# Designs tried in a protein design chat: VHH binders against q9p7j3. Part 103

Target 1, 174 residues: q9p7j3
Amino acid sequence: MILPLFPETQVHVFVYENVSNCAAIHEQLISQNPIYDYAFLDAATILYKKQVYSAIIRALEDRRDEQMKTKTIHSEVILSLSPKTEISSAFRQFSMTKKSKNIVVVKIDSKLTEEEEFERLDKLVEGNRVEFSDEELQKLIDFKVLKKNYKLDPSTLENPLASILSSIALRGYS
Below, E stands for the ipSAE of ESMFold2; O stands for the ipSAE of OpenDDE; V2 stands for 0.75 times the mean of E and O plus 0.25 times the DockQ between their complexes.

## First folded at step 7 (VHH)

Design r30 (framework vhh_7yz9_2; at its last look DockQ between E and O 0.83; V2 from the best seeds 0.00; counts 0 for: pae E 9.4 > 2, unsure alone 64.2 < 65)
Fold by OpenDDE, look of step 8:
Structure r30 (fold): chain B 174 residues (1-174), chain A 119 residues (1-119)
Amino acid sequence: as target 1 above (174 residues)
Amino acid sequence: QWQLVESGGGLVQAGGSLRLSCTASGRTFSDYAMGWYRQTAGNEREWVAYITRGGDTTYADSVKGRFTISRDNAKNTVYLQMNSLKPEDTAVYYCAKDYPFLTGESDYWGQGTPVTVSS
């Protein structure tokens, strides 16, 4: 996938359910294995495709403007999902954990086609690939976690997408 | 604001045990995952063990079954119990907050504590 504002950057997003080896993946991330150069998100925290795209765009904008707060573009995506400025908070809120069962995986700066990237990623993730769609994401979401992460209340729950996108866009501007 | 101070290193014979401690000076210790790393001269610092806020632990394959990471939030301290030590475990051991290799936050590393395992 190519984003219009970033034509030189190829992005791929994958969704896996019933992942059995999140703990192993987590270990590889901690050990900084370059083969695992992805953003691994807990699917329980993701409700919309646009949520993910907005975070990706925010991260790419930060990189373009030389304003990244994290070390890698993928970690910046994780940060960009959060309404909080604290990096550690963002990771706690949105990053895959050892206990995760469903994940969203983002690859930025891919040199491969989507199918080629999937073949590579499929060797790392032991789970079932599902479609990256709002329909599939809503089956995996934990609304309690979502509400907590974005501090959604009865007023903002009238339009959760707008609230989430605003939180992403306005992080650091409160 | 955070400072990490490692201690407990020393000389030990193969098969012996050591218990390392890392005390953080910052507040909100309980809000962060903690980890242990080790480094030998001329090599990159390698991850050893990790403990989440909730106490979930993860270990490098090289130390599984021998090392145990734990934490005491009341004391702002993370521990590394090292049993069945091998000469290959000889290194300077460092404590880290959160995910230094992933997040890119200012790396809070202590001075390290040296561990030497003699054969």
Scores: ipSAE 0.200, ipTM 0.639, lowest interface PAE 2.0, mean pLDDT 92
Fold by ESMFold2, look of step 8:
Structure r30 (fold): chain B 174 residues (1-174), chain A 119 residues (1-119)
Amino acid sequence: as target 1 above (174 residues)
Amino acid sequence: QWQLVESGGGLVQAGGSLRLSCTASGRTFSDYAMGWYRQTAGNEREWVAYITRGGDTTYADSVKGRFTISRDNAKNTVYLQMNSLKPEDTAVYYCAKDYPFLTGESDYWGQGTPVTVSS
């Protein structure tokens, strides 16, 4: 897909459940293997499509404005999910780990169609692709993790979207 | 800011052993995963070993069975025990906090400790 504010930038988002090789993927990310140049997120931390899109938009805005804090646009997406500015905390909270079971994968600056990118990614991820939708994401979320990551209290847990999106949009300004 | 200091490098004969140490001067060491990387002249840094905050370890294929990463959170220290050393293990070894190749922050890297393995 192409975001209206960034018409030159093609973005794809995929969701996998029951991934059996997160440890192998994690090793490739540590090794900086360029075929793994994606943002690999732990799906236990993602409840909404808009959560992911807002982080992508924030990362792209920071790149446009020369305000990126991390080395790559994909690592910047991971930072942008966090309400805090501390990079290590953002990666600890949102990035896929060797123990992750379900993942959300983001590709920015893709030169491929969604189907072509999926074909490439499907060779790397040993899991079952599901639709990138609020319905599927809600099956994979861990609400205890979500509450902790965004400091949600009981009154916001019924519909936390606005609180989460505000945290992403306002990071660094409060 | 975090500072990482590696030590324990030196010259060793093939088949020998060395133990590298990396001590952090920052706070909250126990909250971070730690890793070891190495670099030979003219090449990019190569990942060697990784240990999570929970103690789970992962190794590059080239060192599996020979190297062991461990941590002592009370001492803010991560170790790399290198056994059965080979000449191709000759490199400068770097300690790293979390994923330094993703962050771009210099406080995620140590200064390096050189290891030379003679044949």
Scores: ipSAE 0.006, ipTM 0.407, lowest interface PAE 9.4, mean pLDDT 85
Fold by ESMFold2-Fast, scan of step 7:
Structure r30 (fold): chain B 174 residues (1-174), chain A 119 residues (1-119)
Amino acid sequence: as target 1 above (174 residues)
Amino acid sequence: QWQLVESGGGLVQAGGSLRLSCTASGRTFSDYAMGWYRQTAGNEREWVAYITRGGDTTYADSVKGRFTISRDNAKNTVYLQMNSLKPEDTAVYYCAKDYPFLTGESDYWGQGTPVTVSS
């Protein structure tokens, strides 16, 4: 995919439902296996494609401007989903857990083509790959989780897109 | 039981230097990647520096060029050399068993060593 502000940056996003091996993936993340250098997000926290893209753009802006607060661009994507700049809270709120069932996986600066990443991830993730689309994401979202993460009130919860995107773009400055 | 003990904190004037040490006991230190974090009152811990088992290092952008993380596996110790200190570096500094793809998720933290940088 092509980001207008970062046209040279390669970005791939994948969605998996009914994943049975999240605990095993989490163990690989703590073991330093470089094959698992991705942003593994809990799909219960993601409602829109634009939500993920906004976090990616913010992470890339932080890298460009030498303002990263995490060890990798993928961890910076996880942080960038949060309306606050508090790293531990952001990971607790958005990152995949051992008990997650549906996940969104982001890869930035891949050395592989999109097709090759599909082949690799399908071997690492024991679940059903679905289209990265608003329709598929809306089947996996937990609105209670979304409301807590973005501090949404009933008036914004019915159409939260603008509020979520503003929170991501203005993180720490709202 | 495995524990981490920090030392070397104190009071220093802006532009000064401090070297923090963190010594591990109870387990084989060389099997783990290590990190330094800091916390200011009212805020969560923020990551500062990371060192792999093999000695490769990564730094938060706010401290790049000023701080250096290193390790001595024979002494079970990780160090943080802090140069060109600023008042904004005032915090309690913690060492932790750390991970390359997770930030702030450690099960093993030290008790912290306070650093105060006067203007």
Scores: ipSAE 0.376, ipTM 0.723, lowest interface PAE 2.7, mean pLDDT 86
ESMFold2 (binder alone), look of step 8: mean pLDDT 78; pTM 0.793

Design r31 (framework vhh_7yz9_2)
Fold by ESMFold2-Fast, scan of step 7:
Structure r31 (fold): chain B 174 residues (1-174), chain A 119 residues (1-119)
Amino acid sequence: as target 1 above (174 residues)
Amino acid sequence: QWQLVESGGGLVQAGGSLRLSCTASGRTFSDYAMGWYRQTAGNEREWVAWITRGGDTTYADSVKGRFTISRDNAKNTVYLQMNSLKPEDTAVYYCAKDYPFLTGESDYWGQGTPVTVSS
């Protein structure tokens, strides 16, 4: 995928449902295994493709401007999903846990083609890959988690897209 | 239990070099990623560089090309070689056990070593 503001940056997003090895993946992340250098998100927190893209764009802007707060571009994507700039809070809110069942995986600056990343990631994740689409994401979202993470009231829950995107874009200023 | 001791800081002129060291007294040093962070008065600690168990390195954009992180597992030590120092690099430098892929946070902070770069 090519982003208009970052045309030379390769971005791939994958969605997996019914993942059975989240505990094993979590152990690899704790052990700093470099083959697991991805942003592993809990799909319970993601409702829209635009939500993920907005976080990616914000992370890339922070990298471009030499203002990253975290150690990798992938951890910056996780931070960028949060309406606050507190790193630990963002990871608790959005990153996968060993109890996660459905995940969204982001890869930035891959030296592999999209097909090669598919093959590599399918070996790491024991689940069913589904299309990265709003329809598929809406099957995996937990609205209680979404409401908590973005401080949504009942009036915004019917159409939360604008509120979520504003929270991501205004992170640190809302 | 872990104890981290940083050393090698000091006063240096712009364009100069310093080598910082951080020695861990605990067991299993080689099992963990290690990072360097810095803090200036009134600001939050910012990440500078990290090195994985396998020796892969990542750097903050502000220091890329000037700083080099390395480790010696036999000595339980992580190093930060700082070249082409700028006044903006003036800070207290800390080493930490790190979890870059998971938590975005660090455990087992050292006491820090101050670096002052004069213009």
Scores: ipSAE 0.006, ipTM 0.218, lowest interface PAE 9.8, mean pLDDT 82

Design r32 (framework vhh_7yz9_2; at its last look DockQ between E and O 0.58; V2 from the best seeds 0.00; counts 0 for: pae E 8.2 > 2)
Fold by ESMFold2-Fast, scan of step 7:
Structure r32 (fold): chain B 174 residues (1-174), chain A 119 residues (1-119)
Amino acid sequence: as target 1 above (174 residues)
Amino acid sequence: QWQLVESGGGLVQAGGSLRLSCTASGFTFSDYAMGWYRQTAGNEREWVAFITEGGDTYYADSVKGRFTISRDNAKNTVYLQMNSLKPEDTAVYYCAKDYPFYTGESDYWGQGTPVTVSS
C-alpha cells in the first residue's frame, strides 16, 4: 500500500484470528528480538481500516518532524492510536498481550516485499490470516474495549468513526 | 506529575552484590510494568530486566541467572538485586515505567544510579 502523504514509505497491515501463540510472541517482543520488529495490536481495539491508517500517518508525521516519543516507528503507531500522549497508557490500551486471541500487525519500512512479509509472518504467527477489511475487523472488535479506550458515550458508539479519527488526529492539540 | 528516583548504586568488587531501588510517585504504581536499563558512555541504552503488573519477570541474556527484579507495590518501589557482578556490568542504571521495547531515552528521569564493578 501507498499512502498519498508518504508515497515513498512501504506499509503492510496483516490481520490474524484465532492466534494460539500470543504468549510466545509477547516474550519475543519483551526480549527485543529484531525478527519481531512490527506493531502487534490487539484486534479487540481496532474497528476500521481508517483507524489504523490514521495512526500510521500520525506516526510518520511525528518521525518526519523529529517528534517521536517512542524508540521505533512501530511503537509510535501504537502510541498514535491513543487519544492521550501518555506512552504506557497507549500500550496497555492497544498492544497485544499474552492473552490476545486476534491481532493486527503493522510493518513500516520493510526491506521485504509484501509477499515475503506474508511468508515470514505466517511462520511467526500461529493463527489464520484474514483480509484487512472493515468487515473482518468488525468480527474481532470488542465494543466494551473500544468504548473505554476512546471514552465513547452511547450516542457516539453507533457510528464512532469520526470520533475515533478526530481523537487520533487531534492528540496533543488543544 | 510522575517521577522515578533511582538509588543503591556504588562501587563493588567483582563477584559482589548490590541492590538498586527505584521509588515511583505521581501514578498508580501497581497498574504499570516496570523495567531496568543501563547505559555506558558512548553506547546505546540497553534493557536489563522487566517485571509486569502480575509479577512475571524477564531478563536480558547478559544478566539472566545473576540479576533478580522484584517490586513492592505498597512502597511504590521496584528493585534490582545484582549478584555475581562483573566489570562489564559497570554502567549508569535507570528504571523505566512500563514496556522496555517501547521506551525512548526521554522516558528516563534524573541521572540514574551509577554502578562501578572493579576487578
Scores: ipSAE 0.108, ipTM 0.460, lowest interface PAE 5.2, mean pLDDT 84
Fold by ESMFold2, look of step 8:
Structure r32 (fold): chain B 174 residues (1-174), chain A 119 residues (1-119)
Amino acid sequence: as target 1 above (174 residues)
Amino acid sequence: QWQLVESGGGLVQAGGSLRLSCTASGFTFSDYAMGWYRQTAGNEREWVAFITEGGDTYYADSVKGRFTISRDNAKNTVYLQMNSLKPEDTAVYYCAKDYPFYTGESDYWGQGTPVTVSS
């Protein structure tokens, strides 16, 4: 596994299943309510912890190098999950929608402990928190969506990690 | 190449109505959600309304009940019907392709159509 490259940047990742209020959260994101300053991802698109960490690292590298394409680090994480550079496509493919059932939530530059950040987030999300682990993520993934998002063929669907991580790392270079 | 062209803005008295149009070209319009934003001088662009590809609509609290977003996929056009206009609605109105980004970022902005509400 890859060690954190940004030791001064506090990051928290939470996973919720059976979320009942994604439509309400989605409305708040459209309204640009600053209390919802997180990256809200559809868990149906996330199979591995490394997928999320690689997108976080790519977003932080782009911020460090003054190459961010979006205004916030959280929107940059969403872009960084995509194999393509088009911002709107990344949000359509990976962001939580009003119809999402399970979500992954990322907070970057947190000034709170994990427990304190969870207490804030738990006021916003009506669902069951589960562990951020490959075991829990694989219960929530939609492999049809994963295949489409990363253009995986049947042979790579058995072990798609390298293909996914390459897509995140090589975005904009191929 | 793709393009968004807003029209229908102008000067109107408070309590009046305007209908804004945004005509799209260069992409498959029916596959994308469409939105309206507005901006006053010196301020960030503010989300106003959004319509999904399936026709579901969403509104900012400040315009709910007064504004109606709609789309005509045959004409590649999204509309914003603005009723009961207030001086606070004075802004340049922008059409946007696809779902909104957190802070109004988009590669898909139109050029805007100014709306001035007097009185």
Scores: ipSAE 0.012, ipTM 0.307, lowest interface PAE 8.2, mean pLDDT 83
Fold by OpenDDE, look of step 8:
Structure r32 (fold): chain B 174 residues (1-174), chain A 119 residues (1-119)
Amino acid sequence: as target 1 above (174 residues)
Amino acid sequence: QWQLVESGGGLVQAGGSLRLSCTASGFTFSDYAMGWYRQTAGNEREWVAFITEGGDTYYADSVKGRFTISRDNAKNTVYLQMNSLKPEDTAVYYCAKDYPFYTGESDYWGQGTPVTVSS
């Protein structure tokens, strides 16, 4: 897909459930295998499509403005999901772990079609691809984790999307 | 108010061994992965090893089989046992609260301890 604000940047997002090889993927990331050049998110931390898009946009804006805090655009996406400024905190909160079962995978600056990218990624992920939609994401979310990550309280739970988007947008400004 | 203090660096002959230590303060040590990096003048800092909060260890290919990372949570200390040292291992070694480990990035670093391996 193409984001209106960044027409020269192609972005793909995929969702996998019941992934059996997260530990193996994690090891490849540790080894910095370039084949795994994606942002791997724990789906338990993602509630909305707009949450992911907001983080992507934030990361792209940071890159545009030469204000990235991390080394790669994909790591910046992960950082951008967090209301915290610390990189370590953001990754602890949102990145895929060895124990993850469901994941959201983001590719920035793709030169491939969505289908081509899927074929490539499908060789790396052993799981069931599901639609990238709020409906599917809501089946995978852990609300306890979500509430913790964004410090949601009874007042903000009235409109969790607004709170999440505000946290992403205003990271470092509060 | 976090602090990381490295020690144990020095001069050693090729084939020799050194043991680096890093003592942490200002955060709950046991909750975080810790790592070692190294840097030479004019080059980027490179990841060497890290140990998760659960005790899992990972190493860069260049040091696998020679270096061992460990931690003592009671002492808030992470160690790097370096065996079979090579001149290529000469660098300033830095301790870090190492997360994310696969990006080679950290928010927190120590002052570094120099290691020189002579041929």
Scores: ipSAE 0.022, ipTM 0.487, lowest interface PAE 4.9, mean pLDDT 90
ESMFold2 (binder alone), look of step 8: mean pLDDT 79; pTM 0.802

Design r33 (framework vhh_7yz9_2)
Fold by ESMFold2-Fast, scan of step 7:
Structure r33 (fold): chain B 174 residues (1-174), chain A 119 residues (1-119)
Amino acid sequence: as target 1 above (174 residues)
Amino acid sequence: QWQLVESGGGLVQAGGSLRLSCTASGRTFSDYAMGWYRQTAGNEREWVAFITSGGDTTYADSVKGRFTISRDNAKNTVYLQMNSLKPEDTAVYYCAKDFPYLTDESDYWGQGTPVTVSS
């Protein structure tokens, strides 16, 4: 996918359900294996495609403006999902854990086509790939986690999109 | 090398207060976020509170307004002030170095300090 404000930047997003090897992937991320240079998100935290794209746009803006707070663009995406600028909290809230079962994987600045990234990730992730769509994400979301991460009350939980996007856009300006 | 030692747990009546401490040996806290977790019998460890190297704090909804996390970097110590304790706060409390998954370092856990809140 090509973003209008960043037309030179290649972005790929993948969704996997029933992943059995999250603990192994987590160890590779800790060891900084460059093969695993992706943003690995817990799908329990993602309700909309727009939520992911908003975080990607903020991360790219922070990189453009030389204001990244983390070491990689992919870690900056994870931070950008959080309504606050606290790095450890953002990773605890949104990143994949050893116990995750469904994940969303983001790749920025890929030198590979989407099809080639599919082949690479399918070798790294032991799970079933599904379409990156609002319909599929809604099957994997945990509304208790979403409510907690974005501090949603019952009135906003019925239609949370605007609240979530506002939280991402106002990160660090609250 | 990190070694974390928790202290300050014990038996307390509902509505009472306790202050937990966690001291690191062999390395300073100044570059790391620190957190408190708790575990009850038969359940997984749950997050309670985090504090960044810069002092920003975040709390689990169940303890927000009752617990306060703080740190003293000169003493390599993180604290958890627990007020208005409830029987459901009964758990073994652990401190841990919290980190993004893309760091060079793994998490270290302490041995834990038990807290029992009587009704």
Scores: ipSAE 0.018, ipTM 0.223, lowest interface PAE 6.8, mean pLDDT 80

Design r34 (framework vhh_7yz9_2)
Fold by ESMFold2-Fast, scan of step 7:
Structure r34 (fold): chain B 174 residues (1-174), chain A 119 residues (1-119)
Amino acid sequence: as target 1 above (174 residues)
Amino acid sequence: QWQLVESGGGLVQAGGSLRLSCTASGFTFSDYDMGWYRQTAGNEREWVAFITSGGDTTYADSVKGRFTISRDNAKNTVYLQMNSLKPEDTAVYYCAKDYPFLTGESDYWGQGTPVTVSS
């Protein structure tokens, strides 16, 4: 995929449900295995495609402006999902854990096509790939987690898109 | 202000045991994940063991079955129990808050405690 503001940047997003090896993946992420250089998100935290794209755009803007707060573009995507600027909090809120069952995986700056990345990820992730769509994401979301992460009140929880996007875009200014 | 203070390192013979401690101050310890890393002269720091705020543990393959990480939230302390020590475990051991690999220059590292395993 091509982003209008970053046409030179390759972006791929994958969604897996019923993942049985999250503990093994988490171990590889903590050990900084370069084969696992992706942003691995807990799908319980992601409700919309636009939520993921907004975080990617924010991370790419911070990289362009030499303002990244984390070491890699993929960790910057995870930070950018959070309405706060604190790195530890963002990772606890949005990253996959050993107990995750459904995950969203982001790859930026791939030298591979989407299908080639899928072949690579299919060897790393023991689960079922589903379409990256609002419909599929809505099956995997945990609304209690979403409410806590974005500080949503009951009135906005029924249609939270604008509040989530505003929180991501206004990070550091609210 | 954040502080992490490691202790418990020293000289030990191969096959022996050692327990490292890391006491934290200046933050709400129970809210944070904690890890142990080690560094040998001339090499980058490598991850050894990790414990989440909820108590879940993960270990590097090189230490599985020999090392145990634990925490005592009342004492703001994380421990690394090292059994069946090998000469290859000789390193300076560091305590870290969260994920030092995410921030580069690490405000989350302690001062380190050296461990030497003789054969």
Scores: ipSAE 0.117, ipTM 0.509, lowest interface PAE 5.4, mean pLDDT 84

Design r35 (framework vhh_7yz9_2)
Fold by ESMFold2-Fast, scan of step 7:
Structure r35 (fold): chain B 174 residues (1-174), chain A 119 residues (1-119)
Amino acid sequence: as target 1 above (174 residues)
Amino acid sequence: QWQLVESGGGLVQAGGSLRLSCTASGRTFSDYAMGWYRQTAGNEREWVAFITEGGDTTYADSVKGRFTISRDNAKNTVYLQMNSLKPEDTAVYYCAKDYPFMTGESDYWGQGTPVTVSS
């Protein structure tokens, strides 16, 4: 995918359901294996495509402005999903764990096509690929997790998109 | 914000054991993941063991089955129990806050505790 404000930046987003090897992937991430240089998100935390895109745009803006708080663009995407700027909290809230079942994977600055990244990821992820769409994400979301991460009240849960996007855009600014 | 103090290193014979401690000053210790790293002269710092806020552990292949990481949140302390020590475990050991793939090198690195394993 091409973003209007970052036309030279290649962005790919993949969704996998029923992943059986999350513990092995998590171990590779902790070991900083460069083959696993992606943002691996728990799909239980993602409701909309726009939620992911907003975090990507925020991370790219922070990189452009030399204001990144984390080591890599992919970890900056994870941080950018959080309404707060605390790195440990963001990772705990949005990143995959050894017990995750469904994941969203983001790749930025790929030298590969989307199809080539799919072929590479299919070798790393033991799960079923699904379309990156609001329909598929809605099947994987955990609304209790979403409510807790964005501090949503019952009135905003019926249509949380605007609140989520505002939280991502205004993180750290009250 | 945080001060990290490592202790427990020393000289030990191959096959021996040591327990390292890392104590953090400050609040909210239980909210952070903690890790142990080691460094030998002329080499970059390498990750050894990691423990999450919830107590889940992960180990480098070189130490699996020999080292155990644990934490005591009431004492703001993370431990590394090192068994069946080998000469190649000789290094200065450091503790650090947070996930290594997110922060890389943490600003909460301690001063380190040296471990020498004799053959």
Scores: ipSAE 0.133, ipTM 0.507, lowest interface PAE 4.9, mean pLDDT 84

Design r4 (framework vhh_7yz9_2)
Fold by ESMFold2-Fast, scan of step 7:
Structure r4 (fold): chain B 174 residues (1-174), chain A 119 residues (1-119)
Amino acid sequence: as target 1 above (174 residues)
Amino acid sequence: QWQLVESGGGLVQAGGSLRLSCTASGRTFSDYAMGWYRQTAGNEREWVAFITWGGDTTYADSVKGRFTISRDNAKNTVYLQMNSLKPEDTAVYYCAKDYPFLTGESDYWGQGTPVTVSS
């Protein structure tokens, strides 16, 4: 993907369904294995490609502006999905858990091609890779989780895109 | 479980310095990375600094260049040297067992030490 404001930044996004080893991946994140430097998101929280891209852009803006609040650009993507600046809440709301079944994985600043990242991730993730598309994401979303995370009322829930994107873009501002 | 005890907090004027210490009880300290966090009234804890067992460090952009995290593994102690303090650094500071790819999700936190920076 090429971002107009960050044309030199390599960005890859992968979607896996029916993942059986989320507990093992979580163990590796705790063990500090550098091979796992990705943003591992619970697909139950992601409805649109634009939602992920907006979080990536916000994270890259925070890095550019020296406003990062987390240890890595990938953690900053997780924080940036949240409408609030509260780190623990963002990780609880959007990160993969030991019980996750479907995940979205983001890699920024990769020196590998998309195909090489697929080969690497397919060794780490025990699940079925699917296309990063709105159609595939909408099969994996949990609308109860989405409503809670973005505080959507019934009038916005049926067409939430603008509300979600505004929440991400205006995180930490009035 | 781990016991983490912080010390070194207090009142200081803007532009001043403080050094915080955190001593761990038990044998697990040498196997894990450590972090410093801070919390102001009404907000969740915010990450400040991180150090691996080997001494590699990472800092939140708001403190980079002013704060230095270090450790003495023989003493089971992690330090936070805070220089050029600003009123917005006023918070309760916590040390924690920490992880490079998970922020704010520690199972082991200290009790906290208050730092007040007056203008």
Scores: ipSAE 0.398, ipTM 0.737, lowest interface PAE 2.6, mean pLDDT 87

Design r5 (framework vhh_7yz9_2)
Fold by ESMFold2-Fast, scan of step 7:
Structure r5 (fold): chain B 174 residues (1-174), chain A 119 residues (1-119)
Amino acid sequence: as target 1 above (174 residues)
Amino acid sequence: QWQLVESGGGLVQAGGSLRLSCTASGRTFSDYAMGWYRQTAGNEREWVAFITRGGDETYADSVKGRFTISRDNAKNTVYLQMNSLKPEDTAVYYCAKDYPFLTGESDYWGQGTPVTVSS
């Protein structure tokens, strides 16, 4: 997908359910394997496509403005999902863990073709790929995790999207 | 127990330079990537610079061109050379075992060394 605010930046988002090798993926991230340079998110934390795109846009804005707080654009996406600016908190809240079962994977600035990225990632993740859509995400979300991460109360549950997007866009400024 | 000990912090005037050192004791750090982080009042630790096992360097945009990270594996030491210091660089600086794709996930942190940059 091409973002209107960043037309030269290519973005790919993949969703996998029933992933059996999250512990192995996590070890590859720790071991500095460059082929795992993606944002690996726990799908339990993602309710909407717009939530992911909002975080991507914020990360790209921070990169453009020389305001990145993390080492890669992918880790900046993870940070940008959090309503706080604390890196460790953001990773605890949104990153894939060794115990995750469903994941959302983001690739920015791919140097491979879309087909090659897809084929490569499909080999790295032992799970079932599903469409990146609000419908599929809503099957994988954990509402207790979402409510805790964004501090949602009964009044915001009627329109959680607006609250979530506001939290992402206004983090560090509220 | 493996420990990280930072040193070299202090008071310096804007435009000045400081060199921070971080030495590991009890174990070698040659198998680990190492990073420098800093913490200002009211904020969590933010990443500053990173060096891989092979010596590849990466820097936060706020310090790029002014700070240089390096390592001496024979001495179990990682360094942060800080040039052209600004008042906004005032923070407690921490050394940590680090990862290129997972920031803030360190299993080992030092106690920190304070740096104050006066205008």
Scores: ipSAE 0.013, ipTM 0.409, lowest interface PAE 8.0, mean pLDDT 83

